# Ledger of designs, part 7: VH-VL binders against e8mgh9r892to1049

Target 1, 158 residues: e8mgh9r892to1049
Amino acid sequence: TNVDSASKSTTNVAKDADVTGTTYAEKDTNYPAKNAVDGKTVMESFWGTKGSENKTDTLNIKFKDGKQKIDDIRLYFYQSSSSQTISGYAEPANYKLEYQKDDGTWAPIADQVRTPNYAGANYNRIQFTPVETTTIRVTFTPQAGMAVGVKEIEAYNT

## First folded at step 4 (VH-VL; framework fv_namilumab)

Design v45
Fold by ESMFold2-Fast, scan of step 4:
Structure v45 (fold): chain C 158 residues (1-158), chain A 119 residues (1-119), chain B 107 residues (1-107)
Amino acid sequence: as target 1 above (158 residues)
Amino acid sequence: QVQLVQSGAEVKKPGASVKVSCKAFGYTFTGHYLHWVRQAPGQGLEWVGWINPNSGDTNYAQKFQGRVTMTRDTSISTAYMELSRLRSDDTAVYYCARVRWGYDAFDIWGQGTMVTVSS
Amino acid sequence: DIQMTQSPSSVSASVGDRVTIACRASQSISSYLNWYQQRPGKAPQLLIYAASRLQSGVPSRFSGSGSGTDFTLTINSLQPEDFATYYCQQSYYTPWTFGGGTKLEIK
């Protein structure tokens, strides 16, 4: 193939992405947004929203290698009810997936198939009609009384 | 074809409870959230809540918290909305509606169930 | 809660006219704005989703625009079957809220 043609891959194009533009970061607990793109799905590494006064918080993911073709996003959530050590976090009540269009505006990612069809604690796979973009964002609505913790986001063209 | 079919009209006295059903046809029932929306005679649309048919998780509008319960039976692809301690201003057509992931729009609606609360 | 305000509440028009309906959100909702049409005695039907995308089977005379807080529904060449009530709805944040509706009436 030539360099101008995208091929299907198992490469995670979200790894080490630029997370500038993420709406909130916990300063006192050391759970920054960069933890969500570090390639680790362990309990010790997550982005947290505890203390946010926003109704929703958005994780902004600008791919490090520019415009990418993707059709598969994977989300891993931190959950206090998993009996790990940090309290007050749960998987979000809901989340929105958007991509940035060439004109800089945002559009929902179309035709999503979610497995599971809710926000599961450990592993969530979202498959969709391919989009080409430099930047995706995920907007999370927390469960009542809880903060959101995102262990990792991955993006693929499968 | 894809459709949602609701139970028939109900007439209840104040203080009673009503349980409305919504049966899904033509798609995987557990693949989509179902929402309930009501409309009082001559008035606009008001969101009541949603249920995830896969997990059974629910979310209700604050106004109905403590009075509404949403459930489902996956073996018959049917969702239920039960509203208790009925008041005259609960008189409305109650709709169930399917949401598609991504756009988060109601692409399929039930035909509606008229619930009349009168003495 | 996010409040949705529709303008006008009612509009009178003739077949062939261009009609515009506005919808405003009290907070930014990105493009999570849907438009529904409701005929008397019938359930609502989806017309436009994601602010500007036309639902399959809906005539191309319907179009939507806007993002953030200000949105518009346009019907370019009104047909007899278009006389109905139109609702905008945000699906950005729970609870999902509707505008008060715009009744489109024959002039």
Scores: ipSAE 0.531, ipTM 0.842, lowest interface PAE 2.4, mean pLDDT 89

Design v46
Fold by ESMFold2-Fast, scan of step 4:
Structure v46 (fold): chain C 158 residues (1-158), chain A 119 residues (1-119), chain B 107 residues (1-107)
Amino acid sequence: as target 1 above (158 residues)
Amino acid sequence: QVQLVQSGAEVKKPGASVKVSCKAFGYTFTGHYLHWVRQAPGQGLEWVGWINPNSGDTNYAQKFQGRVTMTRDTSISTAYMELSRLRSDDTAVYYCARVRWGYDAFDIWGQGTMVTVSS
Amino acid sequence: DIQMTQSPSSVSASVGDRVTIACRASQSISSYLNWYQQRPGKAPQLLIYAASYLQSGVPSRFSGSGSGTDFTLTINSLQPEDFATYYCQQSYYTPWTFGGGTKLEIK
């Protein structure tokens, strides 16, 4: 593990992580899971769930440098507008944050302070009691009739 | 300390409306969602819906859609649940409960408000 | 909606017994399962959250286990104040749904 238990960092430990999604949009343009950890919050780079028949869809993010201490996650959502060619996307109705324990089981990230305290269209900051883990999981519940698009997920120890 | 205090018991006739209040103490009212859960006499717990006190957004169980309205007043840290077109089977104790972010559990409950619907 | 099936609906036990209550979800809910205790005439109280974490102030004789669809609440060495109704509840997907309850009664 490369966890520094004493120091704070501004490094995004999710950048270029080993990321997998339960699905991704494969219509005329691909929206693969890697787009959620590429360091870009632009409209052209997002993970999309359009076409998913699942009630929820999940991103698993395994940090590239092993075990990390984190207390801050930032989520950027894609939302369709009349100025865009990619339709049918809205911020999720809700999302769940989990981390993987050393025994391989998943536990909710505790005592979150969400800003905003709902899923905001563009930017969401979640602060919590520090956890040490190699892998986080974010599960998204879409709004009825809409798909979820994630532009970026960042993780920090602030 | 941290607590939720609900309004007193109500007795209503079928077809009437009832509005139950839930006042929050000891924490930042806008920081947590509030849910409403009811329990008919001798029966189990039934989820009614939730309100986000920050935004005013709500989500209701399909069974109550069109009859329930949840609101809040941030200036007095109070949430409200109004149930209209009351039926005898709406007789129940109505609870408000605070959600803990992350774990998503009801860590603080109001004392309950008995709503009796009888002719 | 996710259906929560709780068993048994009632349990007869004596002080000092070890009691287990089961809860099954109709689909995977990860560890988003909570257990509540309700004493007669009182509001429910949180006992266990996230399947296995003990709420502050709750006696250590209570424990929870399970993940996915199958969950268990265990009470080691039952005390007189534990005779109450117990409910499981999933918070994974809206609507949040409760089990039917298990009434713990004196033999």
Scores: ipSAE 0.623, ipTM 0.855, lowest interface PAE 1.9, mean pLDDT 88

Design v47
Fold by ESMFold2-Fast, scan of step 4:
Structure v47 (fold): chain C 158 residues (1-158), chain A 119 residues (1-119), chain B 107 residues (1-107)
Amino acid sequence: as target 1 above (158 residues)
Amino acid sequence: QVQLVQSGAEVKKPGASVKVSCKAFGYTFTGHYLHWVRQAPGQGLEWVGWINPNSGDTNYAQKFQGRVTMTRDTSISTAYMELSRLRSDDTAVYYCARVRWGYDAFDIWGQGTMVTVSS
Amino acid sequence: DIQMTQSPSSVSASVGDRVTIACRASQSISSYLNWYQQRPGKAPQLLIYGASTLQSGVPSRFSGSGSGTDFTLTINSLQPEDFATYYCQQSYYTPWTFGGGTKLEIK
């Protein structure tokens, strides 16, 4: 089963993007949205939703170089554990991936193949039929009693 | 062909439990969430909950919290919904349905299982 | 929870008629609105997803429009097999919620 080929592109078009979140973590003001596009997947650099009063929280990622063709998004979640100092964060229960159309409206990214097919692990890869867009957004539904932590979002054209 | 096949009709007394099965054919069972939706006679559609067949994670509507349990067996591509402490107003056709990624629409439905709670 | 309101609850029509069904969400759901058709004694079938995209195999006489809170399903030239109940459904927020249904009956 060798249809999940290695990416040929080394360009992460989401790196240093113009990023906005629905909230900054109220109790963790040191975990701003820019941490999700800074090129770091380490535990010290993530966007956190702790303190959000929203049912879901969204990151809007506007690519720095305008309209891009993408077919591969990679998400790295922060998960609290005994080996990490920051508590109360877990991978989201679910997430939605959308792109902005030329008329400014949002549409879901279709034909997604998720590896793994649920949110989890440090690394989540979503492959799909190519879309051309200036901006993507990811909407996160937290697990009950937990905040969402996003270490990095990457976007590629493989 | 892609299909969801459910277990047969059940007749239960108030206070009993019922367990409905939903077997998947023609697609990767762990690749899609499965939802349960019910419909009382002459009434509309009511969402019960979902299960992620890969992880076993579930989410239930508040109305059914504490009475419903969703499980799956990946070795036979089958999902289950168990509803306990049955009441007469639980009488309904129970459907399982597959969600496709994107707009999260229910693109494939089981044929339905009639659960009658009487006496 | 997001409340979905359909109108009308029932409509009587003849073969060849154009029929329009409305669906309103209590808050914005973007384009996360799906339409289902349910024939008597059968499971629902997906007609339209994402407000306006026809499911594969669905006849082109069906169309959907709208965004945000107000959505419409249109059947341009009603056929005998179209007499059924139609449901709208939002998938934007948990829990998933359905409209009350619109029963399409023969005049």
Scores: ipSAE 0.007, ipTM 0.646, lowest interface PAE 8.8, mean pLDDT 86

Design v48
Fold by ESMFold2-Fast, scan of step 4:
Structure v48 (fold): chain C 158 residues (1-158), chain A 119 residues (1-119), chain B 107 residues (1-107)
Amino acid sequence: as target 1 above (158 residues)
Amino acid sequence: QVQLVQSGAEVKKPGASVKVSCKAFGYTFTGHYLHWVRQAPGQGLEWVGWINPNSGDTNYAQKFQGRVTMTRDTSISTAYMELSRLRSDDTAVYYCARVRWGYDAFDIWGQGTMVTVSS
Amino acid sequence: DIQMTQSPSSVSASVGDRVTIACRASQSISSYLNWYQQRPGKAPQLLIYAASSLQSGVPSRFSGSGSGTDFTLTINSLQPEDFATYYCQQSYYYPWTFGGGTKLEIK
């Protein structure tokens, strides 16, 4: 369908989503999954996986207002860049984007155009063929010896 | 039409190096990762590694680390795989293949390059 | 590394038969499982991606199913051109790994 839609929006539908992460340091409650959907891209607000023993770690994002049409995801990564930052974090070696189908199973988000086409240190924009879903997940593979930090994930229908 | 065209068959002696080329046609070369997969005669498929033609970044299977080098020349939309210190068990058909973002599947394959290593 | 176990290693069948090939991952790979067909002397061709999605141009007699660790490729009403080797492949985690292949041969 090529008709203009009122569903086209500058609204970030991931903001304040019901978010869960697979892991973060058990002794450190400062970097919980909710930090990845709080609308802030500042260094103090990120979800961190330091201490994870998993090969990959996942953020599950269930949109606050139910099923949404999206075609644009933006990821902001935390990285250790100075003596004033938390050490041991770098952008992931790679990441995967999936959405949950109506039957509860997961499918890859198809036909992605990534800018940049690698995991960029700070900002990544992923555009794709529109998907209607209640829940997305991002699975991250860390760089060797490093943890993954996500400052923010945003989702739009542009 | 989208296609990947590889260089011709090579015969090498043990200890030598081989450099196989893979030229892309019909799509934006820098928009897709290119992977290399090999297949020894009568055997299955084995992943070698990938190159991001945009950045030049690479990732190699541990088995080939230190012997394989992947490069590209964006001006002619061509990727290269160089394998050094060749052994007889490196005898295989080497394929380049394009990965499709999201699905993470090899949707376009080169025709393959036979590399024979014999004494 | 994620190990992919494919079974059977060979299967003999007749034109018109229904053939099922299994693929098992040593750990969960979600739906990042692809199936390829390789005819003798040719490069592999993508049949199924994302466990169950049919590649454009591939006949509808091919179907894929499964998620997590257990996956199946089914060929309904086998045709002469289907006698080939089939490979499953995971693209969930590097290194990407292939099953050992299933050779489909005429009974």
Scores: ipSAE 0.626, ipTM 0.865, lowest interface PAE 1.9, mean pLDDT 89

Design v49
Fold by ESMFold2-Fast, scan of step 4:
Structure v49 (fold): chain C 158 residues (1-158), chain A 119 residues (1-119), chain B 107 residues (1-107)
Amino acid sequence: as target 1 above (158 residues)
Amino acid sequence: QVQLVQSGAEVKKPGASVKVSCKAFGYTFTGHYLHWVRQAPGQGLEWVGWINPNSGDTNYAQKFQGRVTMTRDTSISTAYMELSRLRSDDTAVYYCARVRWGYDAFDIWGQGTMVTVSS
Amino acid sequence: DIQMTQSPSSVSASVGDRVTIACRASQSISSYLNWYQQRPGKAPQLLIYAASSLQSGVPSRFSGSGSGTDFTLTINSLQPEDFATYYCQQSYYFPWTFGGGTKLEIK
């Protein structure tokens, strides 16, 4: 009923997206990329990079309903703890957010406000100047000796 | 006005340590990472490391590992870089610089601190 | 480490000239390439970020282009205040690394 109701939403446009990880990370069939867009932030439902030989690992997220306007990305990281059965995971040392332009090239997402302003152990919210795109990617740099686990990535237009 | 103000020039003997300060003005100190970059006379720019002023976490270039320590004091919005076991080839201007999130660029630089290491 | 190769190391030009400086990364850095200007005795200042985005307050005669491994800084119609050293820098992967610099000298 409102103008803009189709564009501004609490809908997570990354849910059930066509998602791919780096080729090495994609070989871990127990923690596949699909786990990062399944709508769950519970234990052991994550995309994992354990054993990756890459300096960085990337998650590519192609929205299922085509081009979307977004201004808000939320990342949930998996961390190993004494109560968990999967060892060797910590939040990344850093991460980069990019979107794919109409010409197929990638550009950094501009003017990010990160809460927290570093890669936090669990929930991370990144707000930014709206972009319209079919595909985003997140590139993760692991902490030394650790793997990266992404429980969920969400994208919104708030 | 957003500004980074560094401490004054230092002259040190080989083997000594130097501690350079960088005070932030005009923005939320804990909102941005601070990096240190050095430049030897007549030479190019060399990255030393960064500190997250919010958490205190640091990351140093391999070349300086074991000799550099970065700290901060949030009560006075000041970051510090301490370099120990100084060598003549550590003679350089040391800059602190703020990182802009998303672009990952140094958008604000301190004026630089000249550190001279000689007998 | 990602190596940044900048060319030329120096260039002589006159006011009003168009100058092009190249920067090459040893591996793909997407568009995480920044350009800085350093005047003698001063700290560097940001000119271009994300390969092609002009920093606020920087004159429009400066422009950047490229992606992946090959990047270019262009200065259209040189002004007297543009005689300085220019550095490219990658921010894709730690450690962040700089090109060797290009000194722009007056003819």
Scores: ipSAE 0.480, ipTM 0.831, lowest interface PAE 2.7, mean pLDDT 88

Design v50
Fold by ESMFold2-Fast, scan of step 4:
Structure v50 (fold): chain C 158 residues (1-158), chain A 119 residues (1-119), chain B 107 residues (1-107)
Amino acid sequence: as target 1 above (158 residues)
Amino acid sequence: QVQLVQSGAEVKKPGASVKVSCKAFGYTFTGHYLHWVRQAPGQGLEWVGWINPNSGDTNYAQKFQGRVTMTRDTSISTAYMELSRLRSDDTAVYYCARVRWGYDAFDIWGQGTMVTVSS
Amino acid sequence: DIQMTQSPSSVSASVGDRVTIACRASQSISSYLNWYQQRPGKAPQLLIYAASSLQSGVPSRFSGSGSGTDFTLTINSLQPEDFATYYCQQSYYLPWTFGGGTKLEIK
């Protein structure tokens, strides 16, 4: 593990991250938060917020190998849109990305370029000016009447 | 008080259409999906479909695809189920029911609307 | 579609008896299993959600157990108002499907 910020990597540094700080980690027991960082984008493996009475839910991702330089986050959402899907989950109405500064405070990730520019069903890529951090958090606002389903969150230094 | 109130009984001839209403009281109408479930006389419960009252999105059981249409009017907190090309085996009590996401269960049911299809 | 099978289709019992009703799913549904009570001429009412959680206002003599494919509803010390039809229902995959029902009849 090299913390050298000049080095580029194709490694997903969010894989197997610590998600214990998440606001709804284990309360949707069929779809726990660890599913969002397990390296799988299949429909059977997602983090769900079903039963949350919070206006928003946050997924905290603390990288397992310490401080990382990142400039690319990829979000994969689960949606309930066919007769074969698990019911009650959808992509969020919107989301926010933050990183933890060295003093422990949170700052928004600046200069984001989102593809698509809304929370798209399934795949979303967010590119930004590189940040060095141990932890990122994504705050999700659910669609009315729906829980949020997050299949995977990936982070890269491209 | 949270409740769902449905329209009254209907008698239709084969080939006709029926439109059943379900009015929501005591909660935020757009905050919960509404499902339709039917029950033929002396038989069990059968899922027909759901509507998201916020978006208007719907999902129908394959058996009813092409014959059922679900809509809503958010200004009066009312959902509708229209079933066309009625057959005698569509005779049933039709229920609307609210799902509570934390439960994945139908926690509030309408009183039911009897639809009878006969000549 | 996930098939839900209830057994028995009917059971005769007396006030004070313990009654158990079984529900089997054709594939694993984890804990996404609900139980409803339907009295004659009335809409169904939720009794148990998430396989084992008692709905608010439902008497504690009702309990649910199981996970995966095999589930049980138990009524401990049957009361006169419990004579009704009981349905299990899975909410794991669309379409949501119900068991065929179990009619609980007075002896």
Scores: ipSAE 0.007, ipTM 0.519, lowest interface PAE 11.1, mean pLDDT 85

Design v51
Fold by ESMFold2-Fast, scan of step 4:
Structure v51 (fold): chain C 158 residues (1-158), chain A 119 residues (1-119), chain B 107 residues (1-107)
Amino acid sequence: as target 1 above (158 residues)
Amino acid sequence: QVQLVQSGAEVKKPGASVKVSCKAFGYTFTGHYLHWVRQAPGQGLEWVGWINPNSGDTNYAQKFQGRVTMTRDTSISTAYMELSRLRSDDTAVYYCARVRWGYDAFDIWGQGTMVTVSS
Amino acid sequence: DIQMTQSPSSVSASVGDRVTIACRASQSISSYLNWYQQRPGKAPQLLIYAASSLQSGVPSRFSGSGSGTDFTLTINSLQPEDFATYYCQQSYYEPWTFGGGTKLEIK
């Protein structure tokens, strides 16, 4: 937070983004990629990978208003419990954050500070050296025997 | 001055266990995962596993599952790797290395601990 | 597991030469490819991360390129201290795996 910075904002630039997820093995899932950018973090509105035969699953987030400067991503995961009706979901074993360069290639988002420093069951904040990009990509590695559920992805320039 | 300092060389008999230490200096110990990588004489690098010093969570390469145990003591910023049921082909230099989030590379390495397994 | 293949396994060169080392992944790893230098009796040292980013303190004669499955480390104008073994490593998917190494020897 710098008083001289005109680019700093509390606006979530990922909200209502053009989002795509990887293909599932099962066609009738009710947990589409759009659920991850709809502004709901506490509801059972999430993108789900249950039925995927992929080793990893990916969300591509193309910002609605074009190229954005970001330095803060927040991830909210859905986790199944004995008291909930949707079973088989746990936070991922790990995740990768990438941004798309101007030439269309992907680069890791560098210098990440993760809070917590592992994939937390609900809320994860990742702060990093600012990048300017139109599109970010998050790749998730599931825990063995579990599916990944993403309630929301937010992106900010704080 | 960021560094990882490992314990000294060990000579063990087949069937014994060895416990190697790795002490962190100059950074927040709980802020970074620590990985273990080994190298047999004249051979390449082989990943053994990692520990999250914050949570104590671990993950081991399948080859070492059941024989390796990684732990840490946050009060002295030290991680440990214990390898049991030693065989002669476990003879190697064992390195601890810090990973930095984002690009997921080993940016700081310990000096290595030679473990020799011989009868 | 993702298999990493380096070529050549050894190369002989003279001070001032340009040397190129290749690394191939058995499946796409995006740009999660790191290069390390190891001198005899020493721990490995990070040279390049994210396929093409130079680690702080590493001389600019080292550069990396590539994405997906095919990667290259280039050393422009070899110096005496560069004669060492070089390893590529993927950190895209666990287990993290290393190439077999390329030994750079004095001609």
Scores: ipSAE 0.621, ipTM 0.857, lowest interface PAE 1.9, mean pLDDT 88

Design v52
Fold by ESMFold2-Fast, scan of step 4:
Structure v52 (fold): chain C 158 residues (1-158), chain A 119 residues (1-119), chain B 107 residues (1-107)
Amino acid sequence: as target 1 above (158 residues)
Amino acid sequence: QVQLVQSGAEVKKPGASVKVSCKAFGYTFTGHYLHWVRQAPGQGLEWVGWINPNSGDTNYAQKFQGRVTMTRDTSISTAYMELSRLRSDDTAVYYCARVRWGYDAFDIWGQGTMVTVSS
Amino acid sequence: DIQMTQSPSSVSASVGDRVTIACRASQSISSYLNWYQQRPGKAPQLLIYAASSLQSGVPSRFSGSGSGTDFTLTINSLQPEDFATYYCQQSYYRPWTFGGGTKLEIK
């Protein structure tokens, strides 16, 4: 709960972030983008891209308390094997992480250490050299024939 | 301020159906899932199912599949749980509860509706 | 289904005592554990979510700890209003399941 950007924190600064910058047209009202920043990682609370005609979809996460120092992003994905009642969604085939620079342009997050080292685990932790930013974005590539299901995106200064 | 208000106690015969209502006050009704949890007299808590008030999607515990139906009316911020083919072991207090934020914790509970099934 | 086991089923204590209640999951649930208090004739109320996060308005004498399969609820310096039944609940995977409850009784 310390908002000092220079201090270390276990606070998830992505919670309740502004996610209105998505490239996906909202056709799937059952799984809206706000589900990716609502603090829930349970299987029924995810952002779904079903009906997207884009090759990739991007979710912009603008922190509600302005510029933050972060060095740790955690991604939780809906797994296609998790449920027989919610079909057509899966973990992404790949993802990219970017942050917004002070001039408004986007830069890749450098020096990423991904655990695990493949793209589509249920839980994915990405650690990197600290950046100070108001907004991060994640670009998701879906698996063939599937929509992406993102349960939660978290950001920390650890 | 934020509260869930349920309908009153019901007494039913075996084989009948009961429909319990849960009206939401003080928050955006479509912004939170609503769960139903029951408690038989002197016993613990048992999850029945959930409804997404935004979409109308539902999910029921396997034990109740085919006997329970959950619906909502967004115009009056009210959720409903209907349980059919009642048996005496369905006698319980039925709670609606709101899920808020992460970890699907039930942060706001209705006062409960006693359903008694007796011949 | 994930089974939740609470121990003890009941505990007798005096005002001012420190009480601990244990909750065990049949498989790892990370930190997806919530604790509820139920006073006689009342609906349950949330005390702790995410294993250790205190719900707004809940007295600081309540605390939770643990991760994975083993969790503990602690009440420091028990007050008269704390004599109630306590339930743990996992929210890791559907269906949501509760422990059998621990009844806290006056010694």
Scores: ipSAE 0.008, ipTM 0.500, lowest interface PAE 14.4, mean pLDDT 84

Design v53
Fold by ESMFold2-Fast, scan of step 4:
Structure v53 (fold): chain C 158 residues (1-158), chain A 119 residues (1-119), chain B 107 residues (1-107)
Amino acid sequence: as target 1 above (158 residues)
Amino acid sequence: QVQLVQSGAEVKKPGASVKVSCKAFGYTFTGHYLHWVRQAPGQGLEWVGWINPNSGDTNYAQKFQGRVTMTRDTSISTAYMELSRLRSDDTAVYYCARVRWGYDAFDIWGQGTMVTVSS
Amino acid sequence: DIQMTQSPSSVSASVGDRVTIACRASQSISSYLNWYQQRPGKAPQLLIYAASSLQSGVPSRFSGSGSGTDFTLTINSLQPEDFATYYCQQSYYTPYTFGGGTKLEIK
């Protein structure tokens, strides 16, 4: 009778998704897109955009098990520190979330509540009105002089 | 009622500064970015910049860099835009507008503040 | 910066007419395209967001279409209160930029 409780899940539907990132001349091959959906939030497992001259770079995340209902996305960013040898990566200045509609067009995920209400280093939670989709897209705007590092993207129906 | 209420009209001389306020009602002030947009008489809309009321971070259009400062006071849900070294071509109606996360559209606008920079 | 080109700059029409306004972005903005109406002496108000979604309270005679670089606003049956200036705006990338506006005038 409670359809929302029946459909709710603690399962990360983005784990091991089919992921593609934007292409650019000096692609960061050491930190590939699959690192963003491997279930690891450790420092050495991230997707990097070093060498991109694009104003923005995107990740398209196609769920393994087809169309999913989601209302919660979690983003983990890599930030360089003085104690580490991997340098030049930071959380993005901003990011946008879109989902793919049944007709193949992209629509913004509306009614987002962001915690924190900016792109925070390490952990960001975005809650929204449920959408049903096979694929989400995250577009990142880098900070001036820095490449973007994304440790993990998770998607849930909470 | 969700609304943005701006301060009243200002008349300034060239070289002066003006500070316009924008007070938010009916929603969580720190939950949304606030943008400033101006419109010179008979002209179109021109984006000035935005402020994140939560962090205090700002981003200004290159044209206004060095002359504009955006601030906020979270205790009274009010944002401010200060424009310095005023010129006659700064004469315009200045609007504050709220952006919602997601589609990033300006869904709520202030009534506007006329700033006149006299000869 | 992303440049927004709006056409026509003005159009004369009669009540009951179908009016279309075009907006073109200098690079792809996906569906982050918004349309605003500004009546004389008033602040702009949101009509359409995400290229094609109608804002609450806006009459159904308004519709938007397009994606990527080319977008259209349509008013299917013009009413007297629709004589105003219309602006498109991209919210894809900072700085946010507006089209030059289309003034809809009584014929």
Scores: ipSAE 0.459, ipTM 0.828, lowest interface PAE 3.3, mean pLDDT 88

